# VH-VL binders against Large ribosomal subunit protein uL10m (mRpL10): the designs that were tried, part 12

Target 1, 224 residues: Large ribosomal subunit protein uL10m (mRpL10), of Drosophila melanogaster (Fruit fly) (q9vpl3)
Amino acid sequence: RGKINIQRPKAPHYERARVVAVTQPKYPELPKAKSCFKTRAERTQQQQENPYNEIIAREVRNWLDHSRLVAFFHLSSITADDIFRVRVQLHKQNLHLKSYGSKIIEQAVKNTRYEAIVPLFHSNHCIVFSPDPEKTAALLRIVRRVPQMVLLGGIVEETMLSRNQLVAYAQMPGLHAVQAQLVQTLSQAPGHLIQQLQAHQNSFVQVLDVHAKNQMNEETPKST
Short names: E, the ipSAE of ESMFold2; O, the ipSAE of OpenDDE; V2, 0.75 times the mean of E and O plus 0.25 times the DockQ between their complexes.

## First folded at step 3 (VH-VL)

Design q60 (from a24 with heavy chain T104D; framework fv_anetumab)
Fold by ESMFold2-Fast, scan of step 3:
Structure q60 (fold): chain C 224 residues (1-224), chain A 119 residues (1-119), chain B 111 residues (1-111)
Amino acid sequence: as target 1 above (224 residues)
Amino acid sequence: QVELVQSGAEVKKPGESLKISCKGSGYSFTDYWIGWVRQAPGKGLEWMGIIYPGDSDTRYSPSFQGQVTISADKSISTAYLQWSSLKASDTAMYYCARSYYDWDELDYWGQGTLVTVSS
Amino acid sequence: DIALTQPASVSGSPGQSITISCTGTSSDVGGYNYVSWYQQHPGKAPKLMIYDVSNRPSGVSNRFSGSKSGNTASLTISGLQAEDEADYYCSSYDSSSTPYVFGGGTKLTVL
């Protein structure tokens, strides 16, 4: 209400989401270096001493630590009105759409278990957070209406999942079945996830084509 | 498994009030919007409005804003369409239908409720 | 007011392909890929046939396909059958002041 606790930022209340600016949240303008050449080490130190960067990086770490579902998206050009409507519907499902600069993401996840996500953010992007992993199906149903948002992958219950693994997770018929499938899927070679993350940064056009095709040709899973 | 069951046909006089219902089953009622669609005799489909039962967020077509009230009771998985004062021009078939987002397709439909308002 | 324009009627013979058009503006059909098509047999509730321009729900025949070019969406029915005789309605998201709008409907007659 009066002040927001940065160490435990809370998901925006429905009323706040509805009233919030029609555009995505913007970072405060970061201070520029003043006519000084900096070495790479000096630039890194100067950035770490920037209070805005550290505050926002801490917010990102708190979202990552307190969310049981995190989904990463490429974001194409979208109007302020359209993204606002998406944000409102996501909020109804306890899903929180956030946008952060790649340098802030890198600072936030450096030397943490989440460091592997950095390559996903070298282009225009957004992240959806939720404390409820059962909302993965709801997230994907909402996002299929937003072709400007292309799923890259995510984290469910502290486990990194590729795009296809997240889609499969969303289609599971219940918690017990989901746990069994996650164990089966996670028994795959560790290099598989790294390969998928690297492919996304190098093959953006192909990722968009695959997404469009999958969105048009998705099958409904049917039980025996 | 997903089913929307609407209340039975109604015959009313002009000026009377009416409340018809649409009960959802086989899915999480509060996770989907319920829309209402009118079809006058021999005419096409007219979208009236839509409600999200989880928080009662309601949106109306401008043609029906102030003419009808849409509501929902999430405890019994039922949505409602209500008139305070019926007119002969309200004679129509009324359908409820489910939508995931307020601009999404209407994927499952009720059987319809015929409302006849005598002249 | 009906915002989306459909032909009042179309006709075809068994085995033919027919196409039904649905024309709007850049604030509905042209601006978004949220076009749906519904089939309605006399005395029955409408049934969803196509959503998101070209996607079919489970249980809908692959003879039904959808497309869009500019402000016009199209429903194509191949291998026309007697059971396809029905009224067809398009719908779209409307970014102006209403989230949803229907077309006027097209009566398909199978000769």
Scores: ipSAE 0.158, ipTM 0.592, lowest interface PAE 3.9, mean pLDDT 79

Design q61 (from a24 with heavy chain S99L; framework fv_anetumab)
Fold by ESMFold2-Fast, scan of step 3:
Structure q61 (fold): chain C 224 residues (1-224), chain A 119 residues (1-119), chain B 111 residues (1-111)
Amino acid sequence: as target 1 above (224 residues)
Amino acid sequence: QVELVQSGAEVKKPGESLKISCKGSGYSFTDYWIGWVRQAPGKGLEWMGIIYPGDSDTRYSPSFQGQVTISADKSISTAYLQWSSLKASDTAMYYCARLYYDWTELDYWGQGTLVTVSS
Amino acid sequence: DIALTQPASVSGSPGQSITISCTGTSSDVGGYNYVSWYQQHPGKAPKLMIYDVSNRPSGVSNRFSGSKSGNTASLTISGLQAEDEADYYCSSYDSSSTPYVFGGGTKLTVL
């Protein structure tokens, strides 16, 4: 007297036999017990690495907090010698080229106003930091000669700027008040800025025409 | 405007020391590299080395490493090329020129300093 | 000391075009787009004519153009004029003999 609820045309006894075969003693061989021990050892090693990531994430946060200029770049294949030479030239201008894993950047910016930058770092990337925002022009002159580094955007005086806004900032005269006003005027919500930065990054493989129409004003979404 | 002015012609004997100069004006001297180029009589241009005056980072071509000393004094916007002991083979025209980076073009050149070494 | 290979001499008549080659390796001309060309008149300092393979500085005639294919860079002078008679030198960044290398030079004669 059993109640049968057959949902498939298959022979239930064969399906049950297969399930029973799979649920045979979980440790039929010593290798299964040994595998369990190895899995636990691997898990313990993984957990022991967490404090290291937190230390590096704090370093990233300190760079963000103490830099008045932060620039984000897509980085194409480049030799160790070439990137080292670029790093040295940048350092001469008080510009500090750093590379961090996307996971570390995510940990560093979590629960901060900069959390929106995380998507930029899912591809090959590097970041340039400086305490001096007037070095933006020097930065752009240096990277102009390094085709493997493509400017995506950045942060100036704690305000997120697109690539074109950073270029505009670099062309301003050295009058701090005028530069500060430009930064405030060009500031955008993080979502819109990231969309612009990702769109610019996605066009990286294309030849950008100098005559390309550029509507640099904030694009107000128009619903029709 | 940008200008590089070099010291005057020199006539020396083998074994003597010499220091020639290159003064930059019309630009930020510490933001550019200064390169030195040699041209022996009737021969082509030969790269000697470069210096970044802002931190005195100096690099030599393999042919001139240990043969000359390149230096700069940023307080007077002047770069120098120096020999401790001249040889007859050092007879040449010496040019200084400006580079933005250590891999870019020499955009402005000095007029040249003729060094003659003979007994 | 490593030098880039240029022909020792080249000649042309007024109004014609000439091309000067500059051949290196993958560690200099072939590996980078940092090729420059210099013009030197007798008794004078060299003058920059072309940088970054094909770019002209302000004040340089558009009769001067540059190009590169593989390990060979070329300087082309169109509409030759008597004033173009000079020595021409190519130069490149060199990753193996940092940072820089010159070509042996080419004497241009305008017939």
Scores: ipSAE 0.257, ipTM 0.601, lowest interface PAE 3.7, mean pLDDT 79

Design q62 (from a24 with heavy chain Y100D; framework fv_anetumab; at its last look DockQ between E and O 0.21; V2 from the best seeds 0.00; counts 0 for: pae E 6.2 > 2, placed apart)
Fold by OpenDDE, look of step 4:
Structure q62 (fold): chain C 224 residues (1-224), chain A 119 residues (1-119), chain B 111 residues (1-111)
Amino acid sequence: as target 1 above (224 residues)
Amino acid sequence: QVELVQSGAEVKKPGESLKISCKGSGYSFTDYWIGWVRQAPGKGLEWMGIIYPGDSDTRYSPSFQGQVTISADKSISTAYLQWSSLKASDTAMYYCARSDYDWTELDYWGQGTLVTVSS
Amino acid sequence: DIALTQPASVSGSPGQSITISCTGTSSDVGGYNYVSWYQQHPGKAPKLMIYDVSNRPSGVSNRFSGSKSGNTASLTISGLQAEDEADYYCSSYDSSSTPYVFGGGTKLTVL
């Protein structure tokens, strides 16, 4: 009994093939997990002057006003799964990944101190918000492994930073660490100063003593 | 300095329960993942699972799913690996290790806990 | 199950350069740059030597370098020293099954 080659089944008879082709269940295309990040084109088309845009704009403004860390990213062909993964990782660090349309951003920042960010949103972009500026390093570590996310710049403590400046900021010791170091340095300064002042005085006294001893020795008449 | 300190060696019999610990120090314990790795005597490293102590999000290797329980107590910066019923095949060195955010690298390792299961 | 394949053993003389390969599939080593290398001396815990294919952690000798071509990652040790004798493991992120996968390990002998 010839080993049924399971790997290359003989093509079914033409009639059977026809029936099989017609009876193949058309599985509904799994709704393409609508990427929470709609393409720019999709976002632009949906942004008709909807009262809803104003609400979203207010939300964006609220995020900007309450965030001490804001980072802007360009998104380049990122999958929904990858975005989700990144979002989860960021969320665990109290970093909130959001995506808004350019028009919404424009509306949100109009006549505000953030108006300068509008040019950053001409393509697919996302924003990361955080109330904690110390999470900048964590943010950069996470997104560094996501080549599809390109850092454009950010806002830290109400200061707009370029990409390079943001990277530099992340490399700096935390404010608390710097403060601690400063305090430590300042606390040591008085002690050091005192020691230096005392050292000079002691040295001077020693020199005087030596001088006095030498003078006494010279005044002792060699009794012959 | 970042340090992971594991509990001491364990000698158990088959059928017994066991819980070993990994204590982290020198960093924010809740901000990093802790992974567990098994190494049988003379064998390679086996990934068991990983936990995020901040919210106790836990992921298991399929090979270890249901076989062990990974947990953490963030109040004392400690992660745990536990068995409800040990087998002789569980005899191995167990390592905890810290992962920086995305499970791709383990940058700091504990010294390991030797578990011996013998009748 | 995605498996990372390493040679069982490699050997070299002091001062030589050796390479350890780690071969995976396109969905792991080939798909992402999430390859790490660990060094393990007998009776000691593993030590991270390379992460993200080619990055060295602080304190790791510049004699260690990593690269990737296609589905194969490589650890290169230049200027081989006696202290380099150890087991080396590659690892990769696996999104499909396990968060993390190890290779089978390679025993490096310094002759």
Scores: ipSAE 0.074, ipTM 0.635, lowest interface PAE 3.1, mean pLDDT 84
Fold by ESMFold2, look of step 4:
Structure q62 (fold): chain C 224 residues (1-224), chain A 119 residues (1-119), chain B 111 residues (1-111)
Amino acid sequence: as target 1 above (224 residues)
Amino acid sequence: QVELVQSGAEVKKPGESLKISCKGSGYSFTDYWIGWVRQAPGKGLEWMGIIYPGDSDTRYSPSFQGQVTISADKSISTAYLQWSSLKASDTAMYYCARSDYDWTELDYWGQGTLVTVSS
Amino acid sequence: DIALTQPASVSGSPGQSITISCTGTSSDVGGYNYVSWYQQHPGKAPKLMIYDVSNRPSGVSNRFSGSKSGNTASLTISGLQAEDEADYYCSSYDSSSTPYVFGGGTKLTVL
């Protein structure tokens, strides 16, 4: 648990290389997790990595516990240069783009209220963490220009929100107090939000495939 | 709503220094890039460089690297374009413009600052 | 930096559709979907009309549309009106140099 911030939010020309190095997985292999088929060697490797999977799962739990904003995205095909530039832009706003294997996520959320999010990570995905829920609008503004990242939903102030509710949260007028009241009101129906995410998962994969091929974006809302 | 207001027209002689300004309002100034674009009289647009006022990350077109200095003062929501020694070829209209990214689009533009450099 | 190639001028009659081309290389228009179009009336600052190849900002008429094929992006204006007479510039992300490159501009004349 670091007592000093070693991250350099200032983005010099060389920051991209440093960010990439610290985000490279030491144990999980995300490109391999994107495959529909696995070899026997890959299966045994997954078993061999179980103790180190616990270390990474602790990292995910730490992010979940200390992030007041968590956003889940489906990630379609994107170049390494493009995802790196997006990561740098997000990092300037204290928004931390991460990807983890589905088994790591499952282990991280075991016996927590967030167990229902596990199915979201069986496909290409990424997660954005931040201690600053006020940065939800900035997050959505940045990713709006990245059609390869499609918002699935998120967690704000420990309350799970659907995609539409997270967008509405980001567009609420002005004050932090107003946004806190909205989150409190939405927490009265958490089961419905989880049901909506699960029911639309197949539809979201289909929509993402269409968006990747057509390069389509929705119109920008005028409510900022 | 979103507005970029630039400083007034300038008439200068070669060799003089100049600093022109671009003040942003109606948005969170430190959350967006500010770019500078040159347009010589009767000619097209040339981008010069871009700055992120939140941390002063600055990038220049190769054509303008070392020719100008781009800076910002986030406490007064103002970006600057500066020459240490003007040339007659610097005569042009200069625009500032806002962008979400360092590579995508310039969605709001200032009114322009006409700089005239003559002997 | 080499500018993106646009025709110097195009013209059309009111009510017609016209298309303005913007040709680059695989390092910019061909390699990425980060193409924008700007409209500039005389004496005015440019205005963003299209971003990300085909998206319109709020407040831009749906008469303006964008597309891309290979290394060439296109701006199409349907239902041409007198107010559309202006200069039009394309721009793109450029991985081979700095983040931006502009086209040379196209003067649209409404006959």
Scores: ipSAE 0.082, ipTM 0.562, lowest interface PAE 6.2, mean pLDDT 76
Fold by ESMFold2-Fast, scan of step 3:
Structure q62 (fold): chain C 224 residues (1-224), chain A 119 residues (1-119), chain B 111 residues (1-111)
Amino acid sequence: as target 1 above (224 residues)
Amino acid sequence: QVELVQSGAEVKKPGESLKISCKGSGYSFTDYWIGWVRQAPGKGLEWMGIIYPGDSDTRYSPSFQGQVTISADKSISTAYLQWSSLKASDTAMYYCARSDYDWTELDYWGQGTLVTVSS
Amino acid sequence: DIALTQPASVSGSPGQSITISCTGTSSDVGGYNYVSWYQQHPGKAPKLMIYDVSNRPSGVSNRFSGSKSGNTASLTISGLQAEDEADYYCSSYDSSSTPYVFGGGTKLTVL
């Protein structure tokens, strides 16, 4: 059968099943709920003291410890089907898209070198992890086609990088000398890197604010 | 720089098998999808399916599922479209084209392969 | 017959602006911003003119622009030229069993 397949067995709906098996969202199993009513105080306490938060926080720490590439994104409203397709395409490049609550991220990075990233996650967000930093170019190519995902910055080889520095890294050849130069350059101004990462998020918010203002101003009343 | 080169025109009889090719160059072949588009004489464009050469993941249009097979050989940067048994209604121009993802536009197109099936 | 709806033909004179519509449903054009437009001259392969509703690839004239409102996408060609005479096809992502769908095509005649 090294030639044209002369038989065409009917394909099951296994394409989606196969993709789901590879990209299925990971979450802890929750106990069966007996009531849907919760007071605000009960919700707040449950959120802060939920034992599942610590389990998920350990998962986040494990991803951070075992990934040589971590990229942070602001995530605008996106359908479940669309984010699932993005997750599948990323997975083909050994890029793992994860979404965690801000409190879980705070617990995961508390008392670690990554604690400074917490302010990036006060709004909708997602994180992409990979053991392979050479996949940064593939990551940016994929995300360029997803306007709902806006790159804020990341971590490459344990070094925090701004959006522009990540773009520059993606354009570098895979030479060890080039990586060493990048690390040295970043070491010259480490205190300003977090401000740059936050500035990208603030710039995105400012762009949306200006757009909203311009949209409101375009609806000028007609003359009488 | 990016180029897709398709195999030459084919003249076949009903019931014969056929495999046409599309070779990519000037880019990383395993990082992009290759789609196949049919255009019957004097008719519009019809999307047939698409393949990711890196893992051979394929998507088919319902109209072509089970009628054709799409495959790829990443070692020679070539995608294929094949029929086990041709019909006269398969007479058409067949284009291959590159895409970033299976849901996005086709940005670079091959020159087309004319397939004529007649008795 | 799963094609997006386009007018069969549109005509214009040199220097005018013309618009070609592409109408679908909420599962394709209306639900997503993955609308593309292709230009095809007789005997040639199609050429991508617009992607993601309104973006132009490098090398495409700024006379070509795209937009979308509800379930209808539009391709507008300003400063119409004789070389614009061609068939134009829209396409969209389709969330149903066909992930990609083309419009029926529009023949543009420059009179």
Scores: ipSAE 0.366, ipTM 0.683, lowest interface PAE 2.6, mean pLDDT 80
ESMFold2 (binder alone), look of step 4: mean pLDDT 91; pTM 0.929

Design q63 (from a24 with light chain S95Y; framework fv_anetumab)
Fold by ESMFold2-Fast, scan of step 3:
Structure q63 (fold): chain C 224 residues (1-224), chain A 119 residues (1-119), chain B 111 residues (1-111)
Amino acid sequence: as target 1 above (224 residues)
Amino acid sequence: QVELVQSGAEVKKPGESLKISCKGSGYSFTDYWIGWVRQAPGKGLEWMGIIYPGDSDTRYSPSFQGQVTISADKSISTAYLQWSSLKASDTAMYYCARSYYDWTELDYWGQGTLVTVSS
Amino acid sequence: DIALTQPASVSGSPGQSITISCTGTSSDVGGYNYVSWYQQHPGKAPKLMIYDVSNRPSGVSNRFSGSKSGNTASLTISGLQAEDEADYYCSSYDYSSTPYVFGGGTKLTVL
């Protein structure tokens, strides 16, 4: 029983049919002007995909149940080569980078103690899992070099920690008992912590979007 | 307190085997990559290869693949660079260096091991 | 074959500023912000001066600064001092052909 290897099943060929607008980060509330309710067809489409989502949701629950360290990140635009390199470096430290759709996360944590994390996944995100909480320092050192990944918070020894608390945990070298005491001392009620993580994520997503657009588009393209 | 200490200078004849060492201290040896860099007399720096001691994962420069063997013994916090048969063209200073994120920066360097191969 | 191109030599006077260039391709210097600079005095091991294009390790003088524009990274040394006379090497990550490459090195003379 070593490292858990979750390989995502090959998805149906929906990439070509994907509507770009619905995959873009979206504010939780639409302006009432020209907003519309989900159609019957859209609800039926979601129901038809439930069996696939439940299979992946079971994998997510397995990762959550068998990981003593879970870290949540906002993920900005990143190339396949860059994320692959990050995944390889994380794997060296027994850290497993995973990305799941918000719908799958909702199904995975519904009716569990982790249900409160669902709002964190309304924007682009990724999660790092590890059975070894002492690798938190290694995780933060690796991610420090990946500006597209922004730490939101995490779970250590089943205790929810904010970004600052997780950073403090990582900076505490020494005996396991000392680290366990720190986790307990820094812990907060899940509801309050989730509010802090959501506020941070929303504010930072706006900053990152502006920053990313400025870096990628320093000169406005002009037509013919 | 982090330091890398390399073995002493070597004088060898072509065809002889050689193994030089690099001992790390003051840090968790299995959490960092150790790489080898060659510098021929009067020439620049050449990356040879890198090893992650925690799982012995090793990557070589295409120029040095098959010419040298890199290994590590985590029980004594020591990395090795080895030749089965030396050539005169192997005459160079050899440095070991530490990297956390897979060779993108080398933050601590050994003092170097001079290898001279002559008849 | 040197993957990253540096001038063989650069010279300056005490108190002046000099810049050393390091030119690669879109697969190395241009593609990533993983450019490092090393200083090597005669008979000594190299020392990391700059990492991730513009970051300084603790203990490195703020007279040293790094930048990047397109496929060219630059190391700038302000307020030149005699002790800055050394060989300077750039390095970068390259996904396309070799994972890591060094520049050919630049000899800095302070006259």
Scores: ipSAE 0.104, ipTM 0.575, lowest interface PAE 5.1, mean pLDDT 77

Design q64 (from a24 with light chain N55D; framework fv_anetumab)
Fold by ESMFold2-Fast, scan of step 3:
Structure q64 (fold): chain C 224 residues (1-224), chain A 119 residues (1-119), chain B 111 residues (1-111)
Amino acid sequence: as target 1 above (224 residues)
Amino acid sequence: QVELVQSGAEVKKPGESLKISCKGSGYSFTDYWIGWVRQAPGKGLEWMGIIYPGDSDTRYSPSFQGQVTISADKSISTAYLQWSSLKASDTAMYYCARSYYDWTELDYWGQGTLVTVSS
Amino acid sequence: DIALTQPASVSGSPGQSITISCTGTSSDVGGYNYVSWYQQHPGKAPKLMIYDVSDRPSGVSNRFSGSKSGNTASLTISGLQAEDEADYYCSSYDSSSTPYVFGGGTKLTVL
């Protein structure tokens, strides 16, 4: 009716900081006043648990500990502009796309209940974090349009889920149904969960093969 | 069911300001982008720009950057296209349309708003 | 005013098949599988007919099909009917200038 909406978002500066954070380099460099550590001799020290890697590993552990939704993806070759557009769209749904080296992820989850995820990160990968597990449906809708990102599995409410379980979770209507499903999932033996994750890792190779074949078929002109 | 309803036809003089609207219903308004498409009489479709109502992130075609303002009010599920000073060359049909991404298909369209600018 | 290249007009008789081309570059049609096709009848809003090169929205006849080869996308209409007479526009993601670009449009006449 011509009335000005005076509702303002809380902490506009925080929103901008978060957008900048999702677009920041995966491995920011530590401030160095003077350093010869970009020499090849530094490589030996990096193999001996570089202190910088521990700082990033703590960041990863913080994300894991404070996110109610964590999704793991294989990432095929994608342009910087395209991944940036995906990051922005994910951020609008409070979904935070991050990428970390496999050694850093191993350090972050070592001696935790999530150590079983390490094999998922032996190839090119990325992780999406969110404080809101109801955003799983939005995540899958966004990723459906990004064939370079292939879902491997995830963690919801500190419970590890296979790809199929995460897809099923996304289709559940409302909080009560979600809680009931999680209670059932939590009652399962840990060995079954690990087997499901390993099966997903193995099926990923098949998905990549199917994707490659589908991509080739899409590039093939239709006859006549 | 998804519906986009646009404001009625406008007849204006050069130099006047104008704000037209596009109201979405039947879906989560803040989960989709709203794009604006112009069609001059007897001519083709021209993409003008697009807005995400959830945070008012807007993107413009270089041809329309600085010539129009796109905005949205998520509390009433309405997007807007605004001119500070109309030109005769702004005479056209203006469509709003919904997209899940700022670079993908426009799946549902409004009925259009005819803007006529003449002296 | 960079637009994808379409023929200005195409014509066919009822029951025939016709094809409308949409040619771009490797930064739009050739580089990505985000080609859409819209149908517009006189005095009406455009209607989405094809998206992601070859997918059809619910309610769109299977007589409409899309394809792509290199920098050229094509819309094929089989079993041509009188109600198919309309203007057809292609569109694509554009990585070089704007996230979205339209073709110049093709007028389909059913003879």
Scores: ipSAE 0.106, ipTM 0.582, lowest interface PAE 4.5, mean pLDDT 79

